# Designs tried in a protein design chat: VH-VL binders against Monomethylamine corrinoid protein 2 (mtmC2). Part 30

Target 1, 218 residues: Monomethylamine corrinoid protein 2 (mtmC2), of Methanosarcina mazei (p58978)
Amino acid sequence: MTNTEIFNKLTNAIVTQDIAGCAKLTQEALDAGISPLDIITKGLSPGMKIIGDKFEAAEIFLPQIMMSGKAMSSAMEILTPELEKTKVEGEEGTGLAITFVAEGDIHDIGHRLVTTMLGANGFDILDLGVDVLNETVIEEAAKRKGQKIILVGSALMTTSMLGQKDLMDRLREENLRDSVKCMFGGAPVSDKWIDEIGADATAENAAEAAKVALNVMK
Short names: E, the ipSAE of ESMFold2; O, the ipSAE of OpenDDE; V2, 0.75 times the mean of E and O plus 0.25 times the DockQ between their complexes.

## First folded at step 13 (VH-VL; framework fv_erenumab)

Design K2 (from Q2 with heavy chain A33L; at its last look DockQ between E and O 0.63; V2 from the best seeds 0.00; counts 0 for: pae E 2.1 > 2)
Fold by OpenDDE, look of step 13:
Structure K2 (fold): chain C 218 residues (1-218), chain A 119 residues (1-119), chain B 110 residues (1-110)
Amino acid sequence: as target 1 above (218 residues)
Amino acid sequence: QVQLVESGGGVVQPGRSLRLSCAASGFTFSRYLMHWVRQAPGKGLEWVAVISFHGSYKYSVDSVKGRFTISRDNSKNTLFLQMNSLRAEDTAVYYCARYYDYSGAFDVWGQGTTVTVSS
Amino acid sequence: QSVLTQPPSVSAAPGQKVTISCSGSSSNIGKNYVYWYQQLPGTAPKLLIYDNNKRPSGIPDRFSGSKSGTSTTLGITGLQTGDEADYYCGAWDSSLSAWVFGGGTKLTVL
């Protein structure tokens, strides 16, 4: 099979919640010499994007998206050891990354990957999980006022992304905006959006997210 | 310790309503998907419903759709099952179960509460 | 009536090995992870195996799971009297859009 064929099959495995197939194809892709990053970015992530769109459109329901997530998780279990081989140790004093997925959004694979990459680059990690209320994020930021903090939020859906604006507004209202750095990512997130809501940065993928975070925190 | 405790079971006539509760403790309740699973007397397990972290999304088995509603109050660490238009075939022990995303399984179960629907 | 099929009962003597089978279809066991639950008499189910063959913390290595095609098997070695219980296999069914269980197997320790 060509690499393109493998990627399409991976995408389809995610979209159809083929957990066993997804794991198998992931291993086959690795065996074929495809990089973990390509497997994720060209195969698995496109599938999750489709799932996100379908979910947002109410074409699929909670269990289906859960199983798609599990399919992707099964692939990530295979890929994680390979990704760890490329980890770069960060410097001390990088700061605390508070990571979360936006309210109303349960897509956590990208979030987990970003969290892993941040940790691998020297950040202390506070992972708030998925479907996180803005109030929770604000509360955690407030508890740690004065510390070197970057908020790292993910959103796969446009609807969940909109909550990022509210978060930024509330951070300002609570006089926390200047105490934290804010980075957001996800399929619908753009540089224009970041500028609109007054956040500090965005990233295209988990690897870039770590680099951008390091730069923002300097 | 992690614990789930169901309550609200009882004996009711067909067509009546009943509301079950499940009190959670020992873990961050809002970080877990929650389920109801039931077991008819002398029978196997049957999945009933699932609810997301903050209740934004709900899904139930076809046999209870339109009659049962799953909900939760995270401020009280409590899961609910509102059961309307009860039928004899709804007679069962009802378990609340925590869904652990890592394992993809029901990793914590309550002791169950008994619902009996009879004329 | 159960979507997954299990033998209604199995029995063995203490110290022996026993296996419990569970058969399904391409839309459940064939496609998705299998789980096993133990239910002691008069108690709630307990997770025994997840993701086909993984054991949660606290589950002894006497318990094992395997999957092949559209079937799965629970293995119990060094059978103990305390293992007497009902055992249920479970999986997500993509066709039904529901979590499904087997009919359960009663294990008797002779």
Scores: ipSAE 0.713, ipTM 0.905, lowest interface PAE 0.7, mean pLDDT 93
Fold by ESMFold2, look of step 13:
Structure K2 (fold): chain C 218 residues (1-218), chain A 119 residues (1-119), chain B 110 residues (1-110)
Amino acid sequence: as target 1 above (218 residues)
Amino acid sequence: QVQLVESGGGVVQPGRSLRLSCAASGFTFSRYLMHWVRQAPGKGLEWVAVISFHGSYKYSVDSVKGRFTISRDNSKNTLFLQMNSLRAEDTAVYYCARYYDYSGAFDVWGQGTTVTVSS
Amino acid sequence: QSVLTQPPSVSAAPGQKVTISCSGSSSNIGKNYVYWYQQLPGTAPKLLIYDNNKRPSGIPDRFSGSKSGTSTTLGITGLQTGDEADYYCGAWDSSLSAWVFGGGTKLTVL
């Protein structure tokens, strides 16, 4: 089976909530010599995008996105040890990534994937999880003044984007803005929005997020 | 320590309403999807409904769609089930259950509250 | 009847081994993970096995789970009087869009 066929099957397993099939196909892809990064970016992540679009269009409902999330998690359970085997130790001064989701109402798969990719690319990680108040992010950044820090936040809804503006405003008020870099992602987040709130970057997907974060921190 | 406590059950006539509550303690309530699961007398378990972390999304088994509404108040660590147009078939012990989405399991259950629909 | 099929009862003596079967279909057990729950008389269910064969903390290794095709099995060794309970298998069913359970198996320790 070609790599393209394997990627299409992985995508389909996510979209159809085939949890056992997704885990099996992930292992088959590894056995075929496909890199963990390619499995994620070419097979799994496209499936999560399709399912997210269908959910937003009301073509599927809460249980289906929960089960697609479980399928993704099952694949990541297999892939994370393989990513750790190929982990590149970060150069001195790569930095600390503080990752968080302000409000997540369904699952945190995108957040966890971004966190995994950042770690695989040499960042130290402080994963704050979901439902993180802006005050908590500010407190953690303030504790670590002088460290190279990137704040990596996700928005799942438009109302979470207003929280991104509030976070940037508070960072300025607390004299922390110049001590951190700030990256935000999520379907509603655009380059125009990033410019408007005075943040540093956005990325289209979790694998790209790690490369963008490295570039921002240089 | 970690616990769920249901209340609001009782005996009601068909067509009437009840509202069940489930008080959560010992864990961060807003980080868990919550479910209602019921058990009719002498029968097995039947899933009823699920609600997302903040309640924006809900889904119910077909037999209760349009009659039952799951909801939550995270500031009070409380899950609810509003049951309208009750039928004899709804007679059961109703459990609230914590769902840990990483394991996919119902990992914490309450002791249940009994609903009896009888003329 | 239940979407997942379990025997209504099983019996074994203290110290012995018992297995409880659970049969489903491709829309539930075949493509989804299976979970097992123990319900002691008059109590709420308790999670015993998740993701086919994993044990939560506090569940002794004399409880085990396995899955083959569209069937799953709970194994209990070293039976104790306190194991007398109803046991349920559970899974998501993609065709029904519901979490489904077996009808339960009453374990009697004679």
Scores: ipSAE 0.555, ipTM 0.835, lowest interface PAE 2.1, mean pLDDT 87
ESMFold2 (binder alone), look of step 13: mean pLDDT 93; pTM 0.942

Design K3 (from P3 with light chain G90Q; at its last fold request DockQ between E and O 0.66; V2 from the best seeds 0.70)
Fold by OpenDDE, fold request of step 15:
Structure K3 (fold): chain C 218 residues (1-218), chain A 119 residues (1-119), chain B 110 residues (1-110)
Amino acid sequence: as target 1 above (218 residues)
Amino acid sequence: QVQLVESGGGVVQPGRSLRLSCAASGFTFSRYAMHWVRQAPGKGLEWVAVISFHGDYKYSVDSVKGRFTISRDNSKNTLFLQMNSLRAEDTAVYYCARYYDYSGAFDVWGQGTTVTVSS
Amino acid sequence: QSVLTQPPSVSAAPGQKVTISCSGSSSNIGKNYVYWYQQLPGTAPKLLIYDNNKRPSGIPDRFSGSKSGTSTTLGITGLQTGDEADYYCQAWDSSLSAWVFGGGTKLTVL
């Protein structure tokens, strides 16, 4: 199979909740020499994007998104060890990355990958998981006031993305905004959005996210 | 200690309503999707309904759609199942079960509460 | 009528090996991971196997799972009297959009 064919099959596996197929194809892709990042960005993530769109459009329901998530997770279970092989020693003072998926959003698309990449680049990691309340993020930031922290939030849906603005507002309200760096990602997230909500940065993919985070924290 | 405890079961006539509760303890309740699974007397397990972390999304098996409603109160660490228009075939032990996303398994079960629908 | 098919009963003597089969279709076992649960008499189900062949903490390695095509098998070695229970396979079915169980297998220790 060509790389493109593999990617299309991965996408389809996610969209059709073929968990077994997804895992198998992921391994096949690795065996074919495709990078973990390409597998995710060109195969798996496009599938989850479709799932997100369908879910938001009420074309599919909770079980489907859960199982697509499981498919993604199964792939990530295979990919994570490969990604971790590229870990580098963190620079002095890299900081803590608090990672999460926005409230109302249970997509684990880029979250795990971003988290992995951040860790691989020397960040300490606090993973809050998916469907995370803004107040939870605020609480965690507050507990660690004075530490070098970057909040890394993901959102796949426009509706969940909107919550990022609320989070930023709450950070300001609680006098935490200046104590933390804020980076957000996801399909709907744009530079314009980042500027609008007063966040520090965004990234198009996990590799870029890690790089951007490092730069933001310098 | 991770624990689920169901309550609210009883004997009711067809057409009546019943509300089941499931009290969770020993874990962060809001981090888990929750399910109801039932077991008719002498029969196997049947999935009934699922609810997401904060209750934003729900889904139930066709046989109970329009009659049963799953809900949760995370401030009280409690899962609910509102059962309306009960039928004889709804007679079962009802289990609440924790769903772990990463494993995809029902990894914690309550002891169950018995619902009997009879004339 | 269960979506997944299990034998109604199996039996063996202590110390022996038993296998419990579970057959499904392309929309469930064929596509998705299989789970196994043990239900002791008068108790709630307990997770035995997840993701086809993985054991949760506390489950002894006497219990094993395997999957091939649209079928799965639970293996129990070194059978003990305490293993007498009902065993259920489980998967998610994409056509039904539901978590489905087998009919259960009663294991009797002779």
Scores: ipSAE 0.805, ipTM 0.959, lowest interface PAE 0.5, mean pLDDT 94
Fold by ESMFold2, fold request of step 15:
Structure K3 (fold): chain C 218 residues (1-218), chain A 119 residues (1-119), chain B 110 residues (1-110)
Amino acid sequence: as target 1 above (218 residues)
Amino acid sequence: QVQLVESGGGVVQPGRSLRLSCAASGFTFSRYAMHWVRQAPGKGLEWVAVISFHGDYKYSVDSVKGRFTISRDNSKNTLFLQMNSLRAEDTAVYYCARYYDYSGAFDVWGQGTTVTVSS
Amino acid sequence: QSVLTQPPSVSAAPGQKVTISCSGSSSNIGKNYVYWYQQLPGTAPKLLIYDNNKRPSGIPDRFSGSKSGTSTTLGITGLQTGDEADYYCQAWDSSLSAWVFGGGTKLTVL
């Protein structure tokens, strides 16, 4: 089987809630020499995006998205030890990742994956959770002025994207913009939007988010 | 310590309504999907309903669809089951259960509250 | 009729070993992970085994689980009178869109 065929099977296992198959395919992909990051970014995460879109379109119901989340978690149980091999002893100065969701329910799965991936890549974590007001994010950043900080937020709807602009405006007004890096994700978020609001980065999935966060924090 | 405590059970006539409550403590309630599971006298366990972290989404077993509604109030750490149009076959001990999505397990259960539907 | 099939009862002497079987289908045990719960008399169920063969904290290693195909087995060694309980297997079922349990197996320690 080609790498593309393996990735398509991984994606399908997530979308169809094939939990045992997803774990098996993940291990087979590792045994075939495919990197953990490629398994996540090219196989698993695309499946989670598809299932999220189907749920929002009412093509599937709550149990299906929960079981797709379990399939993802079972794969990550296999992959996390492999990802931790890239962590270097004495890797100081990576920084603090303050993670949050302005609006969420089912999409908290993506938030938890991003938070896990950031921690596995050496970030200290302050997980603010879901339903987080911009004021709370500003408070936590202000308390830690002078520390190396990346704010990692997500949006699910256009209204939540306007909250990202408000956050960036507030950071500038509070003279905090230069003390933090800002990364935003979510289905409606684009590179164009990131440029418009003056944020630092975006990513399409949890594994990419960790890589991008490391790059912007160098 | 982690605890779930059900209440609101009782004896009711067929066709009537009852509302069950489940008080949660010792954990961050809003970070867990919650379920109701029931056990008829002398019988096994039957899953009844699930609700998402913030209550935006819910799903129930076919036998109670349209009659039972699961809900939650995260500000009060409380799970609810509104049971309408009760039938004799709904007679059971009703458990609330915490669902841990990483294990996929019902990892914490309450002691249950008894609902008896008799004519 | 339960979606997952368990023997109604099993018995063994203290100190002995017992197994409890559970069989299902491709829509439940076949592609999903299996869970086991212990229900002591007059009490709520307690998680015993998750993800086919893992034990939560506080569950002694004399309890074990395994899965093969569409079947799963709970193993209990060093039986104690306190192990008398009903034991339930459980899995999610994709065809029913439901979390399903076996009918339960009553373990008697004689």
Scores: ipSAE 0.621, ipTM 0.876, lowest interface PAE 1.6, mean pLDDT 86
ESMFold2, look of step 13: ipSAE 0.591; ipTM 0.862
ESMFold2 (binder alone), look of step 13: mean pLDDT 94; pTM 0.951
OpenDDE, look of step 13: ipSAE 0.730; ipTM 0.919
ESMFold2, look of step 14: ipSAE 0.416; ipTM 0.781
ESMFold2 (binder alone), look of step 14: mean pLDDT 94; pTM 0.950
OpenDDE, look of step 14: ipSAE 0.740; ipTM 0.918
ESMFold2, fold request of step 15: ipSAE 0.572, 0.565; ipTM 0.857, 0.854
ESMFold2 (binder alone), fold request of step 15: mean pLDDT 94, 94, 94; pTM 0.948, 0.948, 0.946
OpenDDE, fold request of step 15: ipSAE 0.800, 0.796; ipTM 0.959, 0.961
ESMFold2, look of step 15: ipSAE 0.427; ipTM 0.769
ESMFold2 (binder alone), look of step 15: mean pLDDT 94; pTM 0.950
OpenDDE, look of step 15: ipSAE 0.708; ipTM 0.884

Design K4 (from P3 with heavy chain D56T; at its last look DockQ between E and O 0.71; V2 from the best seeds 0.00; counts 0 for: pae E 2.5 > 2)
Fold by ESMFold2, look of step 13:
Structure K4 (fold): chain C 218 residues (1-218), chain A 119 residues (1-119), chain B 110 residues (1-110)
Amino acid sequence: as target 1 above (218 residues)
Amino acid sequence: QVQLVESGGGVVQPGRSLRLSCAASGFTFSRYAMHWVRQAPGKGLEWVAVISFHGTYKYSVDSVKGRFTISRDNSKNTLFLQMNSLRAEDTAVYYCARYYDYSGAFDVWGQGTTVTVSS
Amino acid sequence: QSVLTQPPSVSAAPGQKVTISCSGSSSNIGKNYVYWYQQLPGTAPKLLIYDNNKRPSGIPDRFSGSKSGTSTTLGITGLQTGDEADYYCGAWDSSLSAWVFGGGTKLTVL
């Protein structure tokens, strides 16, 4: 089976909630020599994007998107050890990544991907999850003042993206802005937006976000 | 430490309503999807409904759709099931259950509250 | 009435082993992971096995799960009187778009 065929089957397994099939295909892809990153970015993540679009269109409902999430989780269980075997560009003391999503209660696979890649590249991880209040992010950063910290936030909607500005404003008001680096991503987020709110970085590709974070923390 | 406690069960006539509550403690309630699962006398477990982290999305099985409404109040760490137009077939012990996305399991259950629908 | 089929009861002596079977279909056990729950008398159900054969923290390894085709089995070795309980299998069913369970198996230790 070609790599394109494998990626299409992985995508379909996510979209159809084929949990055991997704795990099996993930292992087959690894056995065929496909990198864990390619499996995620070319097979699994496109499936979650499709399922999210279908959910927004009311073509599927809460149980189906939850079970597509389980299929993704099952694949990540296989892939995470393989990501940990790869060469780690970061070293001990790279820093703590505090990861979060400002979205409501829709799962964000981009967040999980970025969190996994940061951990695989030497960051310690504090994963705050989804629907995280800016105040919670501020509190966790304040508790750890003096540590090497990068805040890694994502947003899917314009409303959630505007919350990134509020977070930056609050960091400045609390005298924490210089204590942390700030990286934001998501569909509406651009380099122009990052400059406007005074954050440190975004990445063109969520799968490469770890390299951007490493450079920012140097 | 982690605990779910149901209340609000009772004996009611067909066509009447009941509201069940489930009090959560010992964990961050808003980080979990919550479910209701029921068990009719002498029968197995039956899944009833699910609600997302903040209540934006809900889903119920066909047999209760339009009659039962799941809801939550995260400020009070409480899950609810509003049961309208009750039927004899709704007679059961009702459990609230926490769902952990990564395991795919109902990893915390309450002790249940009994609903009896009879004339 | 249960989508998944379990024997109503099983029994064995203390120290022995027992297995509890659970049968389903291609749309549930065949396609999806299976779960086992223990309900001791008068208590809430407790997660015992997830993702076919994994144990949560605090569950001893004398409890085991396996899956083959459209069937799953809970194994219990070194039976103790405290294992006397009802045991339920569970899974997602893709055709019904629902979580489904077995009717339960009462384990008696005698």
Scores: ipSAE 0.449, ipTM 0.785, lowest interface PAE 2.5, mean pLDDT 85
Fold by OpenDDE, look of step 13:
Structure K4 (fold): chain C 218 residues (1-218), chain A 119 residues (1-119), chain B 110 residues (1-110)
Amino acid sequence: as target 1 above (218 residues)
Amino acid sequence: QVQLVESGGGVVQPGRSLRLSCAASGFTFSRYAMHWVRQAPGKGLEWVAVISFHGTYKYSVDSVKGRFTISRDNSKNTLFLQMNSLRAEDTAVYYCARYYDYSGAFDVWGQGTTVTVSS
Amino acid sequence: QSVLTQPPSVSAAPGQKVTISCSGSSSNIGKNYVYWYQQLPGTAPKLLIYDNNKRPSGIPDRFSGSKSGTSTTLGITGLQTGDEADYYCGAWDSSLSAWVFGGGTKLTVL
């Protein structure tokens, strides 16, 4: 089986909520020498994107999203140990990464991967989960005012992405903007968007996100 | 300790309405999807409905669609089930259950509240 | 009427081993993880097994789960009187878009 065929099968497993198949294919891909990152970026993530689009179009509903998430989680359980092998010890004082998925968004694939990569690069992690209210993010930032903090938000849908602007506005209103770094990612997120809302950075993928975060925190 | 406590059950006639509540404690309520599961007398378990973290998304089994509505108030750590147009076949113990995404299972259950629909 | 099929009852003496079967289809057990729940008399269900064969914290290793094809089995070793209960298998059904359960098995400790 070619790598492309494996990736397509992984994508399909996610889209059809074939949890057992997804796990099996993930292991097979690893056994075939495919990197964990390629498995995620070329196989699993495309599936989740399709799920996101379908969900946004009201073609599927909450349970299907949940089960696709579980399929993804099953794959990640297999991939995480492999990703940890490449873990680099961060320098003292790298800071705290507060990670979350935007309000109204329950897609956690990118979020989990980014969180994992940040941790692997020496960040302390506070994972707020998915469908996180901006108020919750603000509260956590406020509690830790004075600490070295980067907010790392993810959004898969355009509608949930718009909430990032509100978050930035509220950070300013609460006089927290200067106390935190802000990085956002997700399929709809662009450099133009980051500039528009006054955030600090974005990244194309989880690996880059960790690198960018390190640079932003220097 | 993690706990769920259902309330609001009772005896009602067919066609009437009833609202169930589930009070959560011992965990961050808003970080979990919540479910209702029911059990008819002497019968097995039947899944009823699910609601996402902040109530944005909901879904229910076909047999209750259009009649039952799941909702939640995170400020009060409470889950609800509004039951309209009740039928005899809705007679059951109703359990609220926490869905743990890591396990993919219902890992916490309440003690249940009894709903009896009879003429 | 239950989507998943279980034997209505099983029985064994204290200290013995008992197994409870659960059979489904390709759209549920065949594709998705299986869960097992214990329901003691007059109480709410309790999670025993998740993801086919994993035990939550606090569940003793006397309880085990296995899956093959479209069927699953709960194993209980060193049977105790306190194990007398109803046991339910559960899974997501992709075709029905619903969580489904077996009809339940009553375990009697002789």
Scores: ipSAE 0.803, ipTM 0.949, lowest interface PAE 0.5, mean pLDDT 93
ESMFold2 (binder alone), look of step 13: mean pLDDT 93; pTM 0.945

